# VH-VL binders against b1x536, part 4

Target 1, 201 residues: b1x536
Amino acid sequence: MSASLSQLVHQLSARFNNQQQAFDNPPLYAHIVVNCRPLVHLLPGSLLIEQSYAMDPLKPYRIRVLRAQTRDEKLIIFSYSLSDEQKYWGSVYEPERMLKIEEKDLQAIEGCNYIVRKKNSNFIGEVEPGCRCLVDRKGVTTYIVSKFELTNKGEMRTLDRGHNPVTHEQLWGSLGGVFEFNRTTDFSKEIPYDWIEEWKK

## First folded at step 4 (VH-VL; framework fv_sotevtamab)

Design z02
Fold by ESMFold2-Fast, scan of step 4:
Structure z02 (fold): chain C 201 residues (1-201), chain A 120 residues (1-120), chain B 112 residues (1-112)
Amino acid sequence: as target 1 above (201 residues)
Amino acid sequence: QVQLVQSGAEVKKPGATVKISCKVSGYTFTSYDMHWVQQAPGKGLEWMGWINPNSGNTNYDPKFQGRVTITADTSTDTAYMELSSLRSEDTAVYYCAREFWSGYEDFDYWGQGTLVTVSS
Amino acid sequence: DIVMTQSPDSLAVSLGERATINCKSSQSVLYSSNNKNYLAWYQQKPGQPPKLLIYWASTRESGVPDRFSGSGSGTDFTLTISSLQAEDVAVYYCQQYYSTPTFGQGTKLEQL
């Protein structure tokens, strides 16, 4: 399992964008940048993730801390919010600011953890069951259905949809289907050797 | 309407190479992986491999690795499967199949199939 | 590789009677964290490609008649046709998608 956890974190540690997809399909796909960068000073598997529109990369529409771990022989990515999100906007581009994030700033988001399975050299992750990953969008609360796939060739595919918590009707989500991202910057070299040693235990 | 339309039947000699096409319509070609499945006459289904048409990334079953090449042409919304060093045992119907809307490898749409006959 | 084994290899059933086809996987295709069985069923008629009938072991694909149902969990799965119609004469395949896709050997359903 330690080799799979290490591979997952290495494949996540990158800047991704869907520039080609957005350029080819502008009405269906927004041009998005996803930065997922190791928080080397925190517990092993800790990553800062920022999702932003390419036209405004320093003001993410979503910022979270992720922590990839093995629990009961399963790969899980735990999701955390930051108590002061705006303070850390754009910090994935400024390591000195990013490294000021402390454990006390993290709040676990129950219901939004990803359950991950390995398929050959790819990883497939899905938000945990229970329809509890709640997000407020323009004053309307929805639960998120989210899936991702990562490859060892620098690709990431995502599918996100929001549903009515009572009726389960889909309220938002892309008409074009999955978003197709490609790695543009590699942050995996920043993963500390101490994390790899800990994962072997 | 989603459609996967494959090229016509082929007759090849042992040692030859065959290339089969699968042209799609009715959906965004680059949003779903395309898979290839072999079915020998009177036998079951055998998964061969897949391609992500957006990236060109491929993965093959070890049984076919080294002989199979899957490619995609996004300008014509067409996937291809090439099988080299043909043997009589490769006589089969070959199908292209789209992964389900959820992104899993259950297949919701299939091509009509292409019969490849390998004989001397 | 996960090996899928179907039983029987063939069966004959009279029109209006129940048909039952079994599928066993060499390891569990139930992902306990989401409680989903990564198991599908297909119907294939002569000269045609396979048609998806059921996914997630028990969810019927849109447009598939309600006489078709899937059941089971983990390693043991069943496809049931509650009242056989003439158009149901076909070969049926189970498939797992928990790991690299593998299919059962097929069950040929004939009219008695």
Scores: ipSAE 0.000, ipTM 0.463, lowest interface PAE 14.2, mean pLDDT 85

